# VH-VL binders against UPF0305 protein MTH_811, part 5

Target 1, 155 residues: UPF0305 protein MTH_811, of Methanothermobacter thermautotrophicus (o26902)
Amino acid sequence: MKGSDALIMALRNMAATLGVYDLMEVRVFLERSCRFVQERYRAIYVDAYMSMVVDSVLDLKAGFSGTPEMDDARYSLRDALKRLDEINAPTIVGLTVLYRTYVKGEPLHPPGTPFPGGFEVEKKDGVHYCPVKDKQSDNPEALCDICIARQSPLP

## First folded at step 13 (VH-VL; from z2 with heavy chain Q104K)

Design q1
Fold by ESMFold2 at other seeds, look of step 15:
Structure q1 (fold): chain C 155 residues (1-155), chain A 123 residues (1-123), chain B 107 residues (1-107)
Amino acid sequence: as target 1 above (155 residues)
Amino acid sequence: EVQLLESGGVLVQPGGSLRLSCAASGFTFSSYSMTWVRQAPGKGLEWVSGISGSGGRTYFADSVKGRFTISRDNSKNTLYLQMNSLKGEDTAVYYCAKEGEWPKLRYSYFDYWGQGTLVTVSS
Amino acid sequence: DIQMTQSPSSLSASVGDSITITCRASQSIRTYLNWYQQKPGKAPNLLIYAASSLQSGVPSRFSGSGSGTDFTLTIRTLQPEDFATYYCLQSWITPLTFGPGTVVDFR
């Protein structure tokens, strides 16, 4: 079986046992990871992140196919697993990151997620852009370094 | 039809141990987180412990940490609560509860409860 | 830990009345608030999840509202089977915490 098939099967098996306590762990993780987000935008970020997590779990429960090869020179699975372990990410967060990055090929914040200054995550010409990727470089809990989105052009 | 049946509640002395069981049927047991909630006589409800569907992640109220353990046997559709170093304050009816269904579970709720088993800790 | 309070502790009402029970959290729990009904000698039954969503099979005379820290359960046209104790539960983060309960007695 391909490496992507083994990953997909592992993620689906993991998703089958996720529940209310895993969702609560995401909320604890978000409190820690979003401490640099301005207070007036934290609710928006929490909602967007929770929606991404829930949608990832639902997708895995329903099944899927047709994703690109999961090994990418820029985003090694090995490096992602090391990073997730370093921050002691909850199981459901790890599942979500791996699913979005290596199976779906989508950024950790969905397109349309609003940010200060009226910016949002966008998809242009097949490339995802995140307005805050460079700003997260000083946040040790952020996963932006393994997110497929590129930094939006500076104004 | 979802059914949960607790058992094992008896009179025990302080410092004693007791294991409660919750037999589950009518749903795929391993797919659901399970919870123990207790109610002292004449008092309100108190969350005690929770466990993930696989059994690998467990959660406890501060009042029982280090004294209680939670486990499950998914091949027997049974949830357990091992209670050690029992105190008078542990006297209660103990309920098991099942978490709700996806996708509504994103809002975190418990939809089915057993009828409870009474634990009495007295000299 | 998130503390939950309820008001009133008890109330007396007649069949046909409309009543309101309030629940307050010590910090924001967004809409992660459940309401349960419990009759003596019985297990709790879920009425409302997500602050305002009615559980399947629960009569429409029950409704919930609120977000953040303040929440309300309303029972319109009280029926004989509604005399019970009502608890709120925050499900935002562990440890999960219930309100102390509101006893609704027949007048």
Scores: ipSAE 0.742, ipTM 0.926, lowest interface PAE 0.6, mean pLDDT 85
Fold by ESMFold2, look of step 13:
Structure q1 (fold): chain C 155 residues (1-155), chain A 123 residues (1-123), chain B 107 residues (1-107)
Amino acid sequence: as target 1 above (155 residues)
Amino acid sequence: EVQLLESGGVLVQPGGSLRLSCAASGFTFSSYSMTWVRQAPGKGLEWVSGISGSGGRTYFADSVKGRFTISRDNSKNTLYLQMNSLKGEDTAVYYCAKEGEWPKLRYSYFDYWGQGTLVTVSS
Amino acid sequence: DIQMTQSPSSLSASVGDSITITCRASQSIRTYLNWYQQKPGKAPNLLIYAASSLQSGVPSRFSGSGSGTDFTLTIRTLQPEDFATYYCLQSWITPLTFGPGTVVDFR
């Protein structure tokens, strides 16, 4: 059995028991994470993140399978688990991060997530680019260090 | 059909302890977060406690934190509320409630409630 | 914690009237507001979730509106079975908090 099969099984088992209280914990987590986001963008950002969380839970409940092989060592499962533990991430946030990173191969902010200045996470030639990755390096609540997106070139 | 039946409400002296039960049927119990809500006689509704489907994550109102614990036995489809150090202000009808269904659950609601069990804390 | 208020605390109305009940949160709860109906000696029943979405089996004379901090429940063409107490509930974050209730009495 591959390591990814064990991960998918664990994520499905977790997803089966998630509910309203887990969703409320995401909202608390987002309040902490969005303290640096201007208010005019905050509502749109929160909605996008919540949709990504809900979609991840629904995908796992429906029995999603198939995982891209991750060759980049910077996205090690061990590193992600350590980081999630360091910030004491809510269970559903951890599930979403692991699902997006190791099952979908997608960034922690969906393409189209708005940022100040009208920038977005983009996908070009199979590579995801985040306009603010480098600016998050000193935010202790950010998970950018384990996100697969690269910093966008100079705007 | 979804059914929730609370039991265990009795008269208890201040400082006493009591365990309430909520028997669930008509749905896959372990898939749903469960909630306790209480209502003192002639008063409004007060959220007391919640628990995740697995039983691993629990939540409490400040008024009961440290005195009450919440648990579930998914093999018996039963929710519990352990109430310790009871006070007169804990006198209420206690309801259990089931969360709603995915995907609408993203908006967080409780669609089915039991009929309640009365706890009286009196000298 | 998010404090919830309701207005009015009580009202008297006749069958056929249209009434409005208001609920206010101390901070934004977006659309995470539920409305419950409770009759004497009975458990609450869900009427509306997500501020404006009608629960299955609830008559269309009930409607909800609002977002942020201000919310409204409207009952059009009151029926005898609508005389009850109505509670709003914020479900945005824990601790969950109910409004104090609005008693709708028969005039």
Scores: ipSAE 0.747, ipTM 0.931, lowest interface PAE 0.6, mean pLDDT 85
Fold by ESMFold2, fold request of step 14:
Structure q1 (fold): chain C 155 residues (1-155), chain A 123 residues (1-123), chain B 107 residues (1-107)
Amino acid sequence: as target 1 above (155 residues)
Amino acid sequence: EVQLLESGGVLVQPGGSLRLSCAASGFTFSSYSMTWVRQAPGKGLEWVSGISGSGGRTYFADSVKGRFTISRDNSKNTLYLQMNSLKGEDTAVYYCAKEGEWPKLRYSYFDYWGQGTLVTVSS
Amino acid sequence: DIQMTQSPSSLSASVGDSITITCRASQSIRTYLNWYQQKPGKAPNLLIYAASSLQSGVPSRFSGSGSGTDFTLTIRTLQPEDFATYYCLQSWITPLTFGPGTVVDFR
């Protein structure tokens, strides 16, 4: 079967058994990742991330269809799996990253995700731009290096 | 028609072992995380352990880590709690509980509980 | 670990009273708070999830409010079947932790 079909089937099988404890692991993961951020920004960011995770799980449960193929992403799938293992990413986080990056072709933070200073992820001419991608390069738990979004241009 | 029925609670000596079962019906068992909660006589509720729908991810309270194991057999719709090195403080009614439904599950809640089974640890 | 406290530990009330029980978390749990009712010899019964959402079949005289660290369960027009012990539960992260309970006795 096609590479994308095998991945989608694996993700659907994983999604079928995700629950409360997996969701709690996302929250633990996020609290570790954002522990130095002011509480008000953490709350907004955590809520947006949790919504993205929940939406990804619901998409897989409903039978995702009809977006760009994974062919461009294939070159980094092995590295993404190694990266997820290196940071001990929760199963549901790994599912969400793989689904959005290699199945849907969408960034890990959807357009409109808020950041301090009023910045947000944008989509322009089919390209996603993230205001903080470069700032995360030295965060060992960040996944920005596999996210399809590019760094927003300097103002 | 969700039903959860715990069994296996008996009198056991300190240092002993015991396995509790929770028989599930009325829902697709493998799709739901399951939980053990206990209550010592006259005391409050204490979360003990949880397990993912597949059985591959497990979680424990500090008070039972290293002594208790949680498992499930999805072909038999049964949740288990293996209790080893039992102490007097493990005396409690043990409940199993089912997590709620997507999408409301985002808020992480347990909607159905069993009747409980009493474990007594004493000489 | 997140510690949960409840106040009061017990109270006496009459049928028809309105009562309030509070629950406090040692750190923010956003709205990830559940309220349970338990009668002697019975399993807990879910009343409220997400701090303020009533579980199906729960009478509207029950209400919940709060976010962050401070939460309130209110029972308006107390009925005979409401005499029970009430527990809050944080479901934000493991280990899950219950409050110590509030006993509501008939006066």
Scores: ipSAE 0.755, ipTM 0.930, lowest interface PAE 0.6, mean pLDDT 85
Fold by ESMFold2, look of step 15:
Structure q1 (fold): chain C 155 residues (1-155), chain A 123 residues (1-123), chain B 107 residues (1-107)
Amino acid sequence: as target 1 above (155 residues)
Amino acid sequence: EVQLLESGGVLVQPGGSLRLSCAASGFTFSSYSMTWVRQAPGKGLEWVSGISGSGGRTYFADSVKGRFTISRDNSKNTLYLQMNSLKGEDTAVYYCAKEGEWPKLRYSYFDYWGQGTLVTVSS
Amino acid sequence: DIQMTQSPSSLSASVGDSITITCRASQSIRTYLNWYQQKPGKAPNLLIYAASSLQSGVPSRFSGSGSGTDFTLTIRTLQPEDFATYYCLQSWITPLTFGPGTVVDFR
């Protein structure tokens, strides 16, 4: 089997057993990860992330497959798995990160995800830009170091 | 037709142990998280424990942590609750419950419940 | 842990009445609130999930509303089969917590 086929098959098998407790773990993970975010943004952020998680699970349950069109080798699968283990990411978060990164080739925050200051993740010329990637270097729970998005340039 | 049937509830003495079973049918058991909820006589409902579809992830109320273990045998379509170091406050009807369906499951709910099995902890 | 309260703890009503039961969470649970009905000697039955969505087969006289910390269950035109105990459940995070229940008795 090809490497991507084995990964997709493993993710589908995992998705088949995910349920309410896994979703609750995502919410706990997000509350922990967003503890420095202003209250008015937390609900929007949590909802956007939960939608992305649910969409990823549903895609895998339906058998949808993508071939990543990522030309930039920003990180290895081994590094992503190590990072996920380091932060004790919930199983469903790990599934979502791996699906988005290696199957879809999409950032961990969808384009249009709002951030304080009116900034958002955007896509230009096939490259995703995150306004806060560099700012998260001091947050041990952030996954920005394995996200395919690059730091938005200052002005 | 979804069916859940709890069994194993009996009178036990404090400090004793008991294993409850919940036999499931009418759905693909391994695809669903399962839950134990209890109700002391004349009292309200209390969530006790939950388990993922694979059985690999488990969750407990503080009142039972370290004393109760939850497990499942997906080949037998059976959910278990192992109860150790039983106390009088564990006296209750114990229900098993099935989580609902995707995509509505995003909002986390339990759509089917068994009829319960009575555990009495008394000397 | 998220504490849930319900009001009233009990009420008496007649067939045809409209009643409202409230449930309050100690912190925001968004819309992750379920309502259950339980008759004596029986298991709970799901009425409402996501604060306001009716479970399949539940009559339209039941409705739910609210978000954040404050939620209501309304039963319009009470029927004889509606005399029961009603529980709210927060399903936002573990540990899951129920409200203490509201007993709806025949007047």
Scores: ipSAE 0.745, ipTM 0.929, lowest interface PAE 0.6, mean pLDDT 85

## First folded at step 15 (VH-VL; from q1 with light chain R30Y)

Design r3
Fold by ESMFold2, look of step 17:
Structure r3 (fold): chain C 155 residues (1-155), chain A 123 residues (1-123), chain B 107 residues (1-107)
Amino acid sequence: as target 1 above (155 residues)
Amino acid sequence: EVQLLESGGVLVQPGGSLRLSCAASGFTFSSYSMTWVRQAPGKGLEWVSGISGSGGRTYFADSVKGRFTISRDNSKNTLYLQMNSLKGEDTAVYYCAKEGEWPKLRYSYFDYWGQGTLVTVSS
Amino acid sequence: DIQMTQSPSSLSASVGDSITITCRASQSIYTYLNWYQQKPGKAPNLLIYAASSLQSGVPSRFSGSGSGTDFTLTIRTLQPEDFATYYCLQSWITPLTFGPGTVVDFR
């Protein structure tokens, strides 16, 4: 049995029992990780993040899967699990991160997520770009180090 | 249809213990988070505790933390509230409630409630 | 913890009136606010979730609005069955907190 099949099955089993309290834990986590987002953008950012989480849970409930094409040296599953454990990430956050990183191959913030100055996460030629990845390197609770997105070149 | 039936509410002395049950039917119990809410006579509603569908994640109001335990037996479709070190302020009708459905659940709500069971803590 | 207040604590109204109940949170809860109706001796019933979305089976005379910290429940053309106590609930984060309630009495 493949390692990715075991991961997908574990994620699907966890998704079957997620509910309101798990969603509230996302919001507590989000408040902690959003403290650097300007007040006037927080509502849009929160909505986009919650949509991404809900979509991930719904995908797993429906049984969707993917084949990851990751460089293990950069985004190893072991390093991601260690990182999630170090920050005591809620179950649903861990599920979402693992699903997006290792099953979908998508960034932790979906394309179109707004940031101050009118910037957004973009996808160009199969590569995802995040406008704030380098700035998050000083935030020990950010998960940018395991995100597949690269730093956007500034305009 | 969805039904929730609380039981176990009785008169107990301060410092005593009591276990409440909530029997569930009409839905796949293990797929839903469950909640206890209480209401002291003549007073408002107070959230007490919640539990994930698997039973592995539990949540408590500060007023009951350390004294109450929430659990579920998914094979019996039953939610429990173990109440220890009971105080007069724990006197209330205790309701169990079921969370709503995906995808609307992203907004976190409780769509079905039991009829309640009265706990009286008095010497 | 997020504190919730409601205004008024009670009101008297007649059938056919339009009434408004206000709920305030001590911090932004965005749109994560529910409204519940409770009649004496009965469990609460969900009216509104997500600040403004009507639960299935709730009459359209009920409406909700607001975001952030300030929220309103409006009942247009009050009916005899609407005399009850109304509670808001923030469902943004644990611990969940209810407002203190608004009693709507028949005049």
Scores: ipSAE 0.762, ipTM 0.939, lowest interface PAE 0.5, mean pLDDT 86
Fold by ESMFold2 at other seeds, look of step 17:
Structure r3 (fold): chain C 155 residues (1-155), chain A 123 residues (1-123), chain B 107 residues (1-107)
Amino acid sequence: as target 1 above (155 residues)
Amino acid sequence: EVQLLESGGVLVQPGGSLRLSCAASGFTFSSYSMTWVRQAPGKGLEWVSGISGSGGRTYFADSVKGRFTISRDNSKNTLYLQMNSLKGEDTAVYYCAKEGEWPKLRYSYFDYWGQGTLVTVSS
Amino acid sequence: DIQMTQSPSSLSASVGDSITITCRASQSIYTYLNWYQQKPGKAPNLLIYAASSLQSGVPSRFSGSGSGTDFTLTIRTLQPEDFATYYCLQSWITPLTFGPGTVVDFR
């Protein structure tokens, strides 16, 4: 079986037992991200992030079918797993990161997610751009170094 | 038909131990997080503990942390609450509850509850 | 821990009344708020999840509203079977916390 098939099977096994307590652990991580989001945008950010997590879990529970997007990954799977272990990431956070990055090829923050200064995650010519990727390098709770999005050309 | 049936509630002395069981049927038990909630006589509801579908992730209220453990046997469709170092304030009806269904589960709710089992801690 | 309060602690009402119960969280829980009904000697019964979404089989006279820290449960045209205790529950993060309850009693 291909490396992408083994990853999908591992993620499906993880997804089979996820529930409300796992979702609550995502929200703990999310609250830390929200402190960098202007108050007026936090509800939209929360809803978008939770939708992305739930969609990832549902796709895997349904036995996701289609061509995984393994290309364009900036970090090897081994390095991503090491990073997730370093931060002691909850199971569902790890599932979401790995699914979005290596299976779907989508950024960790959904497109349209608001950030300070009125910036947002954008998609141009098939490439995702994140306004805060470089600014998150010193945040031990951020996973931007694994995210497929590239730094927006704006500061 | 989802059914949850608690058992094991009895009179115990302070400092004693007791294990509660919750027998589950009518759903794929291992796919659902489970929860214990208690209610002291004449008082409100208090969340006690929760456990993931696999049993590997557990959660506790501060009032019981270190004294209670939660576990499950997915081959027997049974949830357990081991209660040690019991105090008078642990006297309550103990309910088990099942989390809701995907995709609405994103809103984190409990849709089915057992009828409860009474634990009385008295000398 | 997120503290939950409810108001009033109790109320007396007549069949046909409209009543409102409020619940407040000590921090924003967005819309992650459940409402439960409990009758004496029985287990709680889910009425509303996500602050305003009505659980299947719950009569339409029940409604919920709010987001952030302030939430309401409204019962329109109170029926005899609605005399019970009502609890809110924040389900945003652990530890989960219930409000202290509101007893709705027949006048």
Scores: ipSAE 0.748, ipTM 0.935, lowest interface PAE 0.6, mean pLDDT 85

